# Designs tried in a protein design chat: VH-VL binders against q10241. Part 2

Target 1, 199 residues: q10241
Amino acid sequence: MVFAIRIRQFHTTLVSAEKNGLQKLIPPRLKTIWNQMLVETKGAGNGPERFEMIRQKYKALTADEIQKYKNKLQEQFDAEKKRFMETLRSFTPTEIDSENRRRSKEAHSTGSRYYRLRHPDVPKKPSSAFILFYKELRNNPKLRQELGIPEAISTLVEETQNASKAWKELAEDKKKPFIDKSKALKEQYDKFMKEAGFR
Key: E = the ipSAE of ESMFold2; O = the ipSAE of OpenDDE; V2 = 0.75 times the mean of E and O plus 0.25 times the DockQ between their complexes.

## First folded at step 1 (VH-VL)

Design f3 (framework fv_fezakinumab; at its last look DockQ between E and O 0.02; V2 from the best seeds 0.00; counts 0 for: pae E 8.5 > 2, placed apart)
Fold by ESMFold2, look of step 2:
Structure f3 (fold): chain C 199 residues (1-199), chain A 121 residues (1-121), chain B 111 residues (1-111)
Amino acid sequence: as target 1 above (199 residues)
Amino acid sequence: QVQLVQSGAEVKKPGASVKVSCKASGYTFTGYYMHWVRQAPGQGLEWVGWINPDSGDTFYAQKFRGRVTMTRDTSISTAYMELSRLRSDDTAVYYCARGYEDFWSGYMDVWGRGTLVTVSS
Amino acid sequence: QAVLTQPPSVSGAPGQRVTISCTGSSSNIGAGYDVHWYQQLPGTAPKLLIYGNSNRPSGVPDRFSGSKSGTSASLAITGLQAEDEADYYCQSYDSSLSAYVFGGGTQLTVL
């Protein structure tokens, strides 16, 4: 029955990809209270009068009302995530990987960020060589100083950017331990995926 | 080295409040969520809530809403959890734990040593 | 009471393989949320053992492995050692509760 379901899902997935369903699919995001209030007041004028009304309404929220908004927004977000995961299950892991490659190529061409997709029933891929290096930097002050990376008071974005720059400039012989470990983890992952029937 | 250092043990009477601190070091404090998890003596783990230190946003498990407040001070890389209207079944070790968040769920990769809060009449 | 169900205890002799189950529902593991595992040695804080269903953090031996299928997950320990005697917790996310949820814990005894 699993093979019959996979064949039907593969055919259905190709039709959905043809209709741009997979290509347009992005992960939902948790909305802010401000964004929710924008939705709630969509019909109340345009421009500064509407925004001032929302600002006054937001300012008047009690702690209990703020918590009720947070609960509602989280519930909506969890429901959207569930629907998103169900939609992803209608595609094969191969189709999702292909779409991720398309998104990566497009993002590279435009210099923009892309939303990587993951099939909900497939384990996460092992860390890349860079991610292994980044994790080592976070826990190795000596390596950080050898590479001239600023100590952390910075944002996560700045820290990731510093690590990325250091990786690009790192000599190949110093990259090799991370590259070799990443390759070994990937080989183990690929073997597991094949034997577990995910591929 | 990534570390979470928690405040010392507390003894409280029913109806009081307690505020536990968690000082982070060795990483970008605002780059990760901070979770609070408690464990009654001899019992399992129970999630209390999280705070995003960057925004100050919080989210609490339903059981604790109205009684728990999580805050932070980014200038000293410290998170706080305050639990009010204490009762005897709040006796537990309270852990802070750094969360790596991804879309499919987060995990807690670094834990504090815990703060024992004892509530006795 | 725990949202994720684990056996209260499991035992095995040194060198043997043991498994610890973690059973959830359609609102957590079955929805596609990852399962993570924690080891808690006596008198200590929990330590991340497995994340993202099957990934091991640095320093965790490869005799620990995790898997997920359907609404359940499993932690396997091969080559059981005396040092493995601890409590083990699974953890996931539950969309109906909008909460992170733990299993009730499994006490592993090495005979």
Scores: ipSAE 0.012, ipTM 0.614, lowest interface PAE 8.5, mean pLDDT 83
Fold by OpenDDE, look of step 2:
Structure f3 (fold): chain C 199 residues (1-199), chain A 121 residues (1-121), chain B 111 residues (1-111)
Amino acid sequence: as target 1 above (199 residues)
Amino acid sequence: QVQLVQSGAEVKKPGASVKVSCKASGYTFTGYYMHWVRQAPGQGLEWVGWINPDSGDTFYAQKFRGRVTMTRDTSISTAYMELSRLRSDDTAVYYCARGYEDFWSGYMDVWGRGTLVTVSS
Amino acid sequence: QAVLTQPPSVSGAPGQRVTISCTGSSSNIGAGYDVHWYQQLPGTAPKLLIYGNSNRPSGVPDRFSGSKSGTSASLAITGLQAEDEADYYCQSYDSSLSAYVFGGGTQLTVL
C-alpha cells in the first residue's frame, strides 16, 4: 500500500512540473555579436555611450575574430536548439497541441504573436481535400480558367473565397481525386501516429 | 508567446503623476530592453526612453528628463513608467515595447496594446 | 516635427505598387543607422513590419520590402490589399539627439 502512494505522488508532481515546463518553453534564437558584447560589457555603463563603446570594440575586431564570435554563437544556438527539441520530445503531441491552443487563445486576446510548438518526431498534419485543391488551383492556370477564376486576384481573401466557392460548386467526380488523396495522406498519418505510440 | 500587458487607461489633472505598468511574458524579461513610446491623439510616435530590466539602467529622451522615471520588478516581469508634472500635451497612448538591439540601431519587435493617459482640468 | 520625414499620405488601388519614403540626415540614416518600419492599423498598436532596412519578421508577407540608400529609406508594398490601409512609420536612431527617432507617419489609403 505504501509503494502505490509514492508512485502517485511522483506522477502528479512530475505532471505538474512537466506542464509548467511546456508553458515556459520558448524556441531558442541565434544571438548576435551585439548581444554577446552587451553581456560582456555588463556594468560598463548605460545608454548611447555604452552602445558606442561596443560599436568601437566591434570595429576593432579582425575578420577572424568576428568569425570566431559567429562560430561560438552558432554552437551555442545549436546546443540550445538540441535541448529545446529534447524537451519537446518529453511531451506528447496531445500535450503540445493543448499548449498551442492555450497560446493561440492568449495571443488572440492580446493581439500578440505566438510560436506554435511542434513535436520534432511528428509529421505535418495531412492536407484536407480542399487544401490540396487550393494548392492545385494556385499552380494550375488551366484549372483556373476551366473554373472561371481569374489568374490575377487582388487579395488573398478574394482568392480564398473564390477557391472555396469553386470547391463547393465542383462536381463530385472532380472532387474525388483530391478527396482520395487526402484520405490516403490521413491514413498514412494515422498509421504513423499509432505505430509511434502518439495515439 | 511573447506578450506585453499594460495597465488600464488613466485620467489625471495637470500637475499630477501617472504610473503605467507593463507585464511581460513568454520570454526572459531581463534579456531585452523595454522601450516606452507614446502617441498623442492623431499624432505620430514619440520615443520616451528605455530601461534595461537586468541592471535597471535607464536612458530617457531629453524632452522627458526630470519628469519620467522608468523602473522594473523582475520578480513579476513588470516594467513601469512614471511621468510627473503632467500637462495637457502629455495626453497620449503610452506603449511599452520589447527592444531588439544591434550595432546599427535597435527596433521594437513586440508592443503592448497601449495605455491611454488623459490629462485634463 | 519628426526627425525623419515621411509623406503624410499615399494612396493606391488594389493590386498596385506603392512606395513610402523616409528621409533622414547625416546624424541618423546617413550615419549608417538602420531603418525599421512599423505598420499601425486603425485603433491598434504598431507592429514591426521591416527591421534592419530590408528584413521581414515572420508573418509579414513578401509584398512588403524595405531599402535604404544614403540618407533615405523606402518601404515598398506590392499587390496592395485592402487590409494594408494603415499608418506606416519609419524608425531609426539619431546620434545628435541620442534618441530613437520616428518618421511623422504616412497614412496609406487603398482606393
Scores: ipSAE 0.341, ipTM 0.708, lowest interface PAE 1.5, mean pLDDT 90
Fold by ESMFold2-Fast, scan of step 1:
Structure f3 (fold): chain C 199 residues (1-199), chain A 121 residues (1-121), chain B 111 residues (1-111)
Amino acid sequence: as target 1 above (199 residues)
Amino acid sequence: QVQLVQSGAEVKKPGASVKVSCKASGYTFTGYYMHWVRQAPGQGLEWVGWINPDSGDTFYAQKFRGRVTMTRDTSISTAYMELSRLRSDDTAVYYCARGYEDFWSGYMDVWGRGTLVTVSS
Amino acid sequence: QAVLTQPPSVSGAPGQRVTISCTGSSSNIGAGYDVHWYQQLPGTAPKLLIYGNSNRPSGVPDRFSGSKSGTSASLAITGLQAEDEADYYCQSYDSSLSAYVFGGGTQLTVL
């Protein structure tokens, strides 16, 4: 009985610890040939000496060999991305939301950045009309010029203040496309969430 | 939005040590190398060395080996350069600069404003 | 000694073209290492102007261009403006020194 309890407790503890892997889960990045050669030459030298070895090795490659290398790295990335998505699907949307709240709180307290996880089967939450306008403004130099907003972005705070002021001053006919798009996205989202049982 | 903020000016006597800090913001600190470059008054730029903030690995120009130590603290996205056994000819503005290293080039795309270190008797 | 050689000064009038040379050797530019260029306004930190011989970072006007041939590189500035008055430094890597190396710098005076 004691033995059975020990095995079950150890198994449950290990499974619970494995679930904590969600705390460090981030999307894979496509490796460059540089990154791969850096791994292959680990211990062969430091900094500029190791980089010289890598540069010489790279210079010896033909264009065809470079393309084959890139293809192998792409295949590896695709496999890692598939595993990342499968890992996300093993958690519930609620578990992912809880982890995102933890990350947000930690980032706020430490001043650091974090990656917000998304369940693969849950669509993105619809943006408000203002956020749609804000995104358009960031990527549309002509719109910025029309509204008297500097083309160069100096700080996120200044950008948000400029966008907020411009939105408040914007004529209703110019706001309408963003308002209408936001409403359409919200209706689409609500319908999906209800049909999928995620609400 | 990418910014490197350096510590303030230092005045040291010959034989002392100085430790300059460089706080990074606006990017992933561990994704880029951090170089240190100095410039004596009225002179050109001189590369001191670099640190990989991810691994903690360092590499120093031969002139500074045995006198310079580069470290980092990833929890506060800050890099440090400590130069020991200071001489009067170490008087310079010391810059930290974000570096990118690849097959074709090693270059510094974002620079701190510099820290003036004055070494005088 | 500077490993990369630049003229100490160059001058031009507004609207003119100026070029700044950077001469290396077989262990740096001649070995195939890229040349990068930095602009330093008086009292400021250097700013990346050209990387990888001829590429411009965002925000650098197309009036600035770089080229490389053999053991040498050049920075060309067309349509010279008063704001271009600064020190310009080339930078490469030297395999024999295992170090990043800078040119001695060129002071550009806009008349």
Scores: ipSAE 0.000, ipTM 0.486, lowest interface PAE 11.9, mean pLDDT 83
ESMFold2 (binder alone), look of step 2: mean pLDDT 93; pTM 0.953

Design f5 (framework fv_fezakinumab)
Fold by ESMFold2-Fast, scan of step 1:
Structure f5 (fold): chain C 199 residues (1-199), chain A 123 residues (1-123), chain B 111 residues (1-111)
Amino acid sequence: as target 1 above (199 residues)
Amino acid sequence: QVQLVQSGAEVKKPGASVKVSCKASGYTFTDYYMHWVRQAPGQGLEWVGWINPNTGGTFYAQKFRGRVTMTRDTSISTAYMELSRLRSDDTAVYYCARVDEYSYGYDWYFDLWGRGTLVTVSS
Amino acid sequence: QAVLTQPPSVSGAPGQRVTISCTGSSSNIGAGYDVHWYQQLPGTAPKLLIYGNSNRPSGVPDRFSGSKSGTSASLAITGLQAEDEADYYCQSYDSSLSGSVFGGGTQLTVL
């Protein structure tokens, strides 16, 4: 039972401590048996010795024991996820956006990354025509060839630059499918936001 | 009839290499990306990478970079995945799978799968 | 472990409805990438069951439906039948990994 107690304390306590605030709220993660063994063996030997110890412990588990532990970890995760979502629902989309702006500024000043929060009941903002084109370009070798873009997928920076240049030079009739889809997705999004009372 | 026919089961020792084949029929081989996905016994699905059969261009998941090589032979409509420096945890069924022609952007979905090739790595 | 989170198992009686959840993050489902679902019968390759969040391929019964909201998606199966007993996997794309990502799989048992 100690195994289940450690999982609960690690994630649930953090969520509970931040119950009325957004500042440090992050989504819980589903722990694997490996992740839990890493937590339980923290400080037990150096890296290579510790990983070998965990491997031996994991190898010793029967299929039945593995499934039982996975079920317990899933139950804990489901409860933590439910609390996380309920906490987000207690705030307006505007309040969550404000916290995301704070996190973005902090990340910029510290050079770190941040987790962007989303209201559980709000769909993702629809992609722009350019982003839809960018996504199509990554999956469509024929389109890349037609636009003079190398077939092999490159770095994110180079892909974005190539897509941006191609989009700006693309004929209007070839842009139209992306523009139309973006417009349709935006109309669907706007209708939802209004009907749900999020505006 | 559209189908992907994979090579037979392989048994390899740790440190060896294995090359799995996937022969396409019933559609234009060069018009669709071919992806590779593996599944360890009793475990879930894990994406390995893709090849563009038209150009030979490839992209591999970070975990497999430096160990996997994907190639194709357009004359026989066959794709290959070679995995080197095999470890016991590479034991898995390896699938080739086709990305649907109506997949939009990065919204890749696999509409046609090979039956899988079991690769067993043991001493 | 798995990038997308699914319950390890669900169960139901014949004729009932079950729902299988698939939870992602801001770099995949949350970024607006579509969710697709696969059915894997014992000893067989996965078969495409739902694509683009809610579309059924030809030959898939109307009993199967998909939906997506925020960072999560779900597969609903109504009128459960014995032949639905299988593993179910969700799949999306992850921008941080620049590749396809799968859920850990859900074993459906029909009582």
Scores: ipSAE 0.000, ipTM 0.423, lowest interface PAE 18.4, mean pLDDT 81

Design f6 (framework fv_fezakinumab)
Fold by ESMFold2-Fast, scan of step 1:
Structure f6 (fold): chain C 199 residues (1-199), chain A 121 residues (1-121), chain B 111 residues (1-111)
Amino acid sequence: as target 1 above (199 residues)
Amino acid sequence: QVQLVQSGAEVKKPGASVKVSCKASGYTFTGYFMHWVRQAPGQGLEWVGWINPNSGETFYAQKFRGRVTMTRDTSISTAYMELSRLRSDDTAVYYCARESYDYVWGEFDYWGRGTLVTVSS
Amino acid sequence: QAVLTQPPSVSGAPGQRVTISCTGSSSNIGAGYDVHWYQQLPGTAPKLLIYGNSNRPSGVPDRFSGSKSGTSASLAITGLQAEDEADYYCQSYDSSLSGYVFGGGTQLTVL
């Protein structure tokens, strides 16, 4: 090849660099005009002076200039997202899974949150029977009522607790459809992974 | 239960403006991007733009820039789309739709039932 | 024409298999952006059918499957039923337009 765009196309001497790149990879964030002005004025005056500079600059913008600024930020964000996806494609699904496991362990031990990476060409991993039930429960008011769960959707923590309790109390014949569906999804996923050469 | 409830049908004359609302319930309104998609009678789906209900940031398809304005009111979990200088070819059902957060460019997982906007002389 | 190209119509008999194509370009599907599919029954809002190229939401039967290769994606419907008669739309993101894009839609007729 004339040049290698993807890290994994390089020689084995770059394996450690590839791994380090994956460990710090997170999705880009769309910047607001205010956030961008904070970046552009970094190091300009002290905190109060900097915020006053940004306020003055923002107030001077016309509607047309605001729209141009937003368009430029969107284009920058789109380019960053494309680069993020291309970087993910440079790693194997197995490498991404290993990184996600590392992130999960670290997040669990520190009580922090983490971003779970997904390979762009790999379908979402098959949901467990419980997760399928959880999703159905969110979209089915009658099922919620039958199981004594309030119709209004609450916090993620409370929804998970309610679903977990309901699942444990659910009769086996009512669990079976979710168990069967989970198994079928797993078989489809495994077939895809094998046919795509990811296994 | 995730629900997106849209305002009722509107009949407008060419040159007028229309403002459609989309009231969200059953989830954290500020946690998900809201999109607007339209469909002319017997035609396909056309993306109009999105709003981030958390920041108020918006982005519009090139075709609608200068004519569309998207806003939201977080106190009542409602998103708005205002389309100005209406033409007869703006006649369409306008949908609001929520973007999931599992993907960087996510799918539209829940849709409002649509608001018919008829532009006629 | 829509940014993503779909056949305007497709038809099949009950129990048969039909496939709906969605053809993009290097700025959307070819750039690696995911393809999502929506089903629109007559007089209703679109409903998410397939997300992230090949995943099914809760409640969507496994008769529906999605795939993606190169600049194109496909929706396959096996064991065709009368209830499947609807319009089907593919959707992705386009970097050259900096926007979300839809296919022109395919009307499925169950004979």
Scores: ipSAE 0.000, ipTM 0.421, lowest interface PAE 22.7, mean pLDDT 82

Design f7 (framework fv_fezakinumab)
Fold by ESMFold2-Fast, scan of step 1:
Structure f7 (fold): chain C 199 residues (1-199), chain A 123 residues (1-123), chain B 111 residues (1-111)
Amino acid sequence: as target 1 above (199 residues)
Amino acid sequence: QVQLVQSGAEVKKPGASVKVSCKASGYTFTEYYMHWVRQAPGQGLEWVGWINPNSGGTFYAQKFRGRVTMTRDTSISTAYMELSRLRSDDTAVYYCATEYYYGSGDYYGMDVWGRGTLVTVSS
Amino acid sequence: QAVLTQPPSVSGAPGQRVTISCTGSSSNIGAGYDVHWYQQLPGTAPKLLIYGNSNRPSGVPDRFSGSKSGTSASLAITGLQAEDEADYYCQSYDSSLSGSVFGGGTQLTVL
């Protein structure tokens, strides 16, 4: 089938570009049918004519054809993601950190953004006591009520301000569980990093 | 017809670098990935890496990372493989080959091969 | 040294059937990666013989067929001819090495 063959050809090109070494490595993104049709029609007419062509092509698809197309795009994405993770695992955490420093320096110099790479086998740094409290506060209506915070979740700015104020005013004995949990998670993280040879 | 023409045999000393060329004809050079595979005397095939001639993007086998560089020049439809810090066990015939596109998970199959370039590393 | 295991040699008489095995592991063939086969005549570059487990490129006779099961693949040659005398290599992808891998090669002798 044309859809399967076309998607496969395009997928191979993208996978190769994403796997061209550490310096160009970025995470894959799941393509929409529209995104794929844009690729398939590249060079066919001018912008408005090309978009009309895509619209007509999309309208001609049956529900079964749409689902089949989506399944192929999902299959391609799953393969790309697996290869992305395998590529990351082939480098040391030190090499990934060096690449992240290069990306950060380049982004600062050019005013651009960059994607920060993470080694799949390196766990995330443990949350601080405040962040653990913030998460608990968000998921605990009773705690919110006890601290005079509205039960309904507000904007990010308001939630952060409410949590910060509450944390500052919280009695030491009520802070202690979050402080202790943060310390325990940090010790577990440090032990793992040392045993795995990442530090 | 698709044809890949490689540069001639090279003799190098340990520690030197070698650059092998592969000139493509009979197809659109930028449409197909180029692989590099080597074969030591009396030994089997060993994959080195690939380059996308369109983007210049590369991917190398873990064993060769830090020692191999693949490049291309689209104006003359030529791909290059440079191997540095040569050791005696790098002595091999080095092949370039075009990628064969078919289904998911089989894009590393090689369709058309160059004749090979013998690289001898001896002191 | 070779990641995929092939018998070092096989032999057959003209008109017979021979089979060449290619044994992998959970990180390559067992992970679902396709197997490709190459024929290498003495003093020449390899030629793609089978791609995607069982498909033949244009110009390859139907005497050559491929199959895959579990962690292994096999190449079958029926109606063996003198011109089939060559080295045969299987190839797949290995996720633990993040790259293509070849079998050690099998020398086919036509008796």
Scores: ipSAE 0.000, ipTM 0.398, lowest interface PAE 24.0, mean pLDDT 80

Design f8 (framework fv_fezakinumab)
Fold by ESMFold2-Fast, scan of step 1:
Structure f8 (fold): chain C 199 residues (1-199), chain A 119 residues (1-119), chain B 111 residues (1-111)
Amino acid sequence: as target 1 above (199 residues)
Amino acid sequence: QVQLVQSGAEVKKPGASVKVSCKASGYTFTGYYMHWVRQAPGQGLEWVGWINPYSGGTFYAQKFRGRVTMTRDTSISTAYMELSRLRSDDTAVYYCARDIEWELPFDYWGRGTLVTVSS
Amino acid sequence: QAVLTQPPSVSGAPGQRVTISCTGSSSNIGAGYDVHWYQQLPGTAPKLLIYGNSNRPSGVPDRFSGSKSGTSASLAITGLQAEDEADYYCQSYDSSLSAWVFGGGTQLTVL
């Protein structure tokens, strides 16, 4: 596998990041002009004065200036995203999994949300039987028609609702191919992960 | 590792039938759909149909219905595509390709089988 | 005639960016079906490059990216390299034909 070769070469050339850096790692967010102006006016006046300053600054911008500002913020975001991905690659998949477990426990105890990290070089986990069925429905108008689902693809919410209802009502013999395929995909994924050195 | 090994090149006369094979290895054969795609020399890709190796169920593009038959043999992990009543415009490289998400997307392809139809 | 429309050729110099468009209709991309991209090196079988509009299989460099909007999709290649010289095909599903459909292919030349 080309992927396994790539990952091994990557690991042999890395200078690993500190483990404490992983605990605070969150994905970058694309800054708005407003966000940037908040940074630029930090320490300038109290809240109401600062917000009025930003409002005045923003309404003075031409359409061209707004677009140039947005382009520069996009470039900064792209650079930050690249560094974020490089940082993730400096850790092993097991280190990232451990951090995700820590975040999950912390979020549970505080009632907060958490961001789940993913190693960029780890392939997506194989789909469940239901997700395989959902994908089949999306690309099989005959199956949609047989199950009473409109042929044209609808919104994500409606597609998920239609698929969920149809799946629950499917005869077991009709579910079995999806269940068996999911199991086979999981077995192949586990073998790949071990061979690639991810587990 | 995943391999799809296809049968060798075929030369047929118009009106004949051809049967192309695709032998799978390195994964659970019945866990993945097998698609067939063709490409005429110097032209683009054209989807022919799929088979579910687990159930033997098939689905064919409208253009090929009545002329194509897809089968498989699970004991030797091999899929087959038979195309009948061959015409000169059936001259193409025929590929088998596996899907990872059951019809989504074609993640591994065979090297292709050239079928030449000429008088 | 291919169901999805791609430019027949694009060219660029090493290090440059190129974009390959894939234009569909209301029965395929416009109906919400995902777009996938394949790279075909001369004399070889196609290889999956992008799936589900914007996802990369493991082993595909991040200089390849995909996007989809309305009835169209795009493949962007940044930092062009000589080894990128190949044919590129988009793919989707068409509800009116009940078939997987491909674009006509785009030949990328790296000059």
Scores: ipSAE 0.000, ipTM 0.412, lowest interface PAE 20.8, mean pLDDT 81

Design f9 (framework fv_fezakinumab)
Fold by ESMFold2-Fast, scan of step 1:
Structure f9 (fold): chain C 199 residues (1-199), chain A 120 residues (1-120), chain B 111 residues (1-111)
Amino acid sequence: as target 1 above (199 residues)
Amino acid sequence: QVQLVQSGAEVKKPGASVKVSCKASGYTFTAYYMHWVRQAPGQGLEWVGWINPNSGDTFYAQKFRGRVTMTRDTSISTAYMELSRLRSDDTAVYYCAREDTAMDYYFDYWGRGTLVTVSS
Amino acid sequence: QAVLTQPPSVSGAPGQRVTISCTGSSSNIGAGYDVHWYQQLPGTAPKLLIYGNSNRPSGVPDRFSGSKSGTSASLAITGLQAEDEADYYCQSYDSSLSGYVFGGGTQLTVL
């Protein structure tokens, strides 16, 4: 009874501290050589002479030197990505979803974009039958021709409209493979979520 | 909600100095560069310089070096731009604008501007 | 006086397509720096319209699109509406000046 109250209080404090850390978390970005040099020139003590020096240095790089620099940046990115993923694993999927909802609300109110976090060990939510059909349609010119859809994709809006119309008019026998695949993926997802304790 | 609230309009005589403020809210003030951009009446946008609110480091466009000073006060999330030895051609709306720490060099939020009129 | 060159004005009728060009040089757009676009309605501050050559912030209609090729960039506005009447500015970075540079601005008039 008393133990339950103390555990609840301690857990509340711990969860608040962890959520503060989650609020600061953004995915790492792979830097190009040019972008890295430009970022460095914005720091303390940088002047016009230094910006030009960096530009001259970049132009003077040999192909071998460029490759070595890229390898160094890739190694830094890989290390940051590993730390980012390990940090995400320390939170539950529910905590990450809550943070994403906060970020979404903040983005809507400020008109800015936000970085959506994903738990590394949670599989992507299973695609619906329509989305599986949509993906097949994009990569199957013969199917497009058979359904009267132009081979070239003009715009995403037009593509989605064409796919939606085709799906609604598609014979039930032709829909069945996508429906069956979607059902199988959903069952696999539900089983995983229960076994991993994410539900 | 990100807001950049600037000080009110100023009328100055040639040779005077003006100090414009920009109070930030709705985000971590020290995580984003703050820029100053001006616009003379009926004219285009002209970049003045930036300040890193975390370090206090500044960089100014060559045209303004020796006349502009940028500072900040992290305790009140406010950036300042002071322009000295004012000329009639300094008459403009002065904007503060935020740059993301992402390396894309664009301004995602702008203050409403402060009109500085220099006349005699 | 502006480092990037834009036409001073462009006009179109509702429903039409207009394109606004932004011409730079080897020290800015030609050097690989991204181009960003701002919309300025009369009496207001500029608003970010396009960033990183072709990306739209949340709340910007898909009628607005950007592109970049060589030393130039373009802003395209399709399905033109009366509320699109504004000044449009391109912006990039210039290595020779070690600074941020703007186009001279284009006034869009909707007939």
Scores: ipSAE 0.000, ipTM 0.419, lowest interface PAE 21.3, mean pLDDT 80

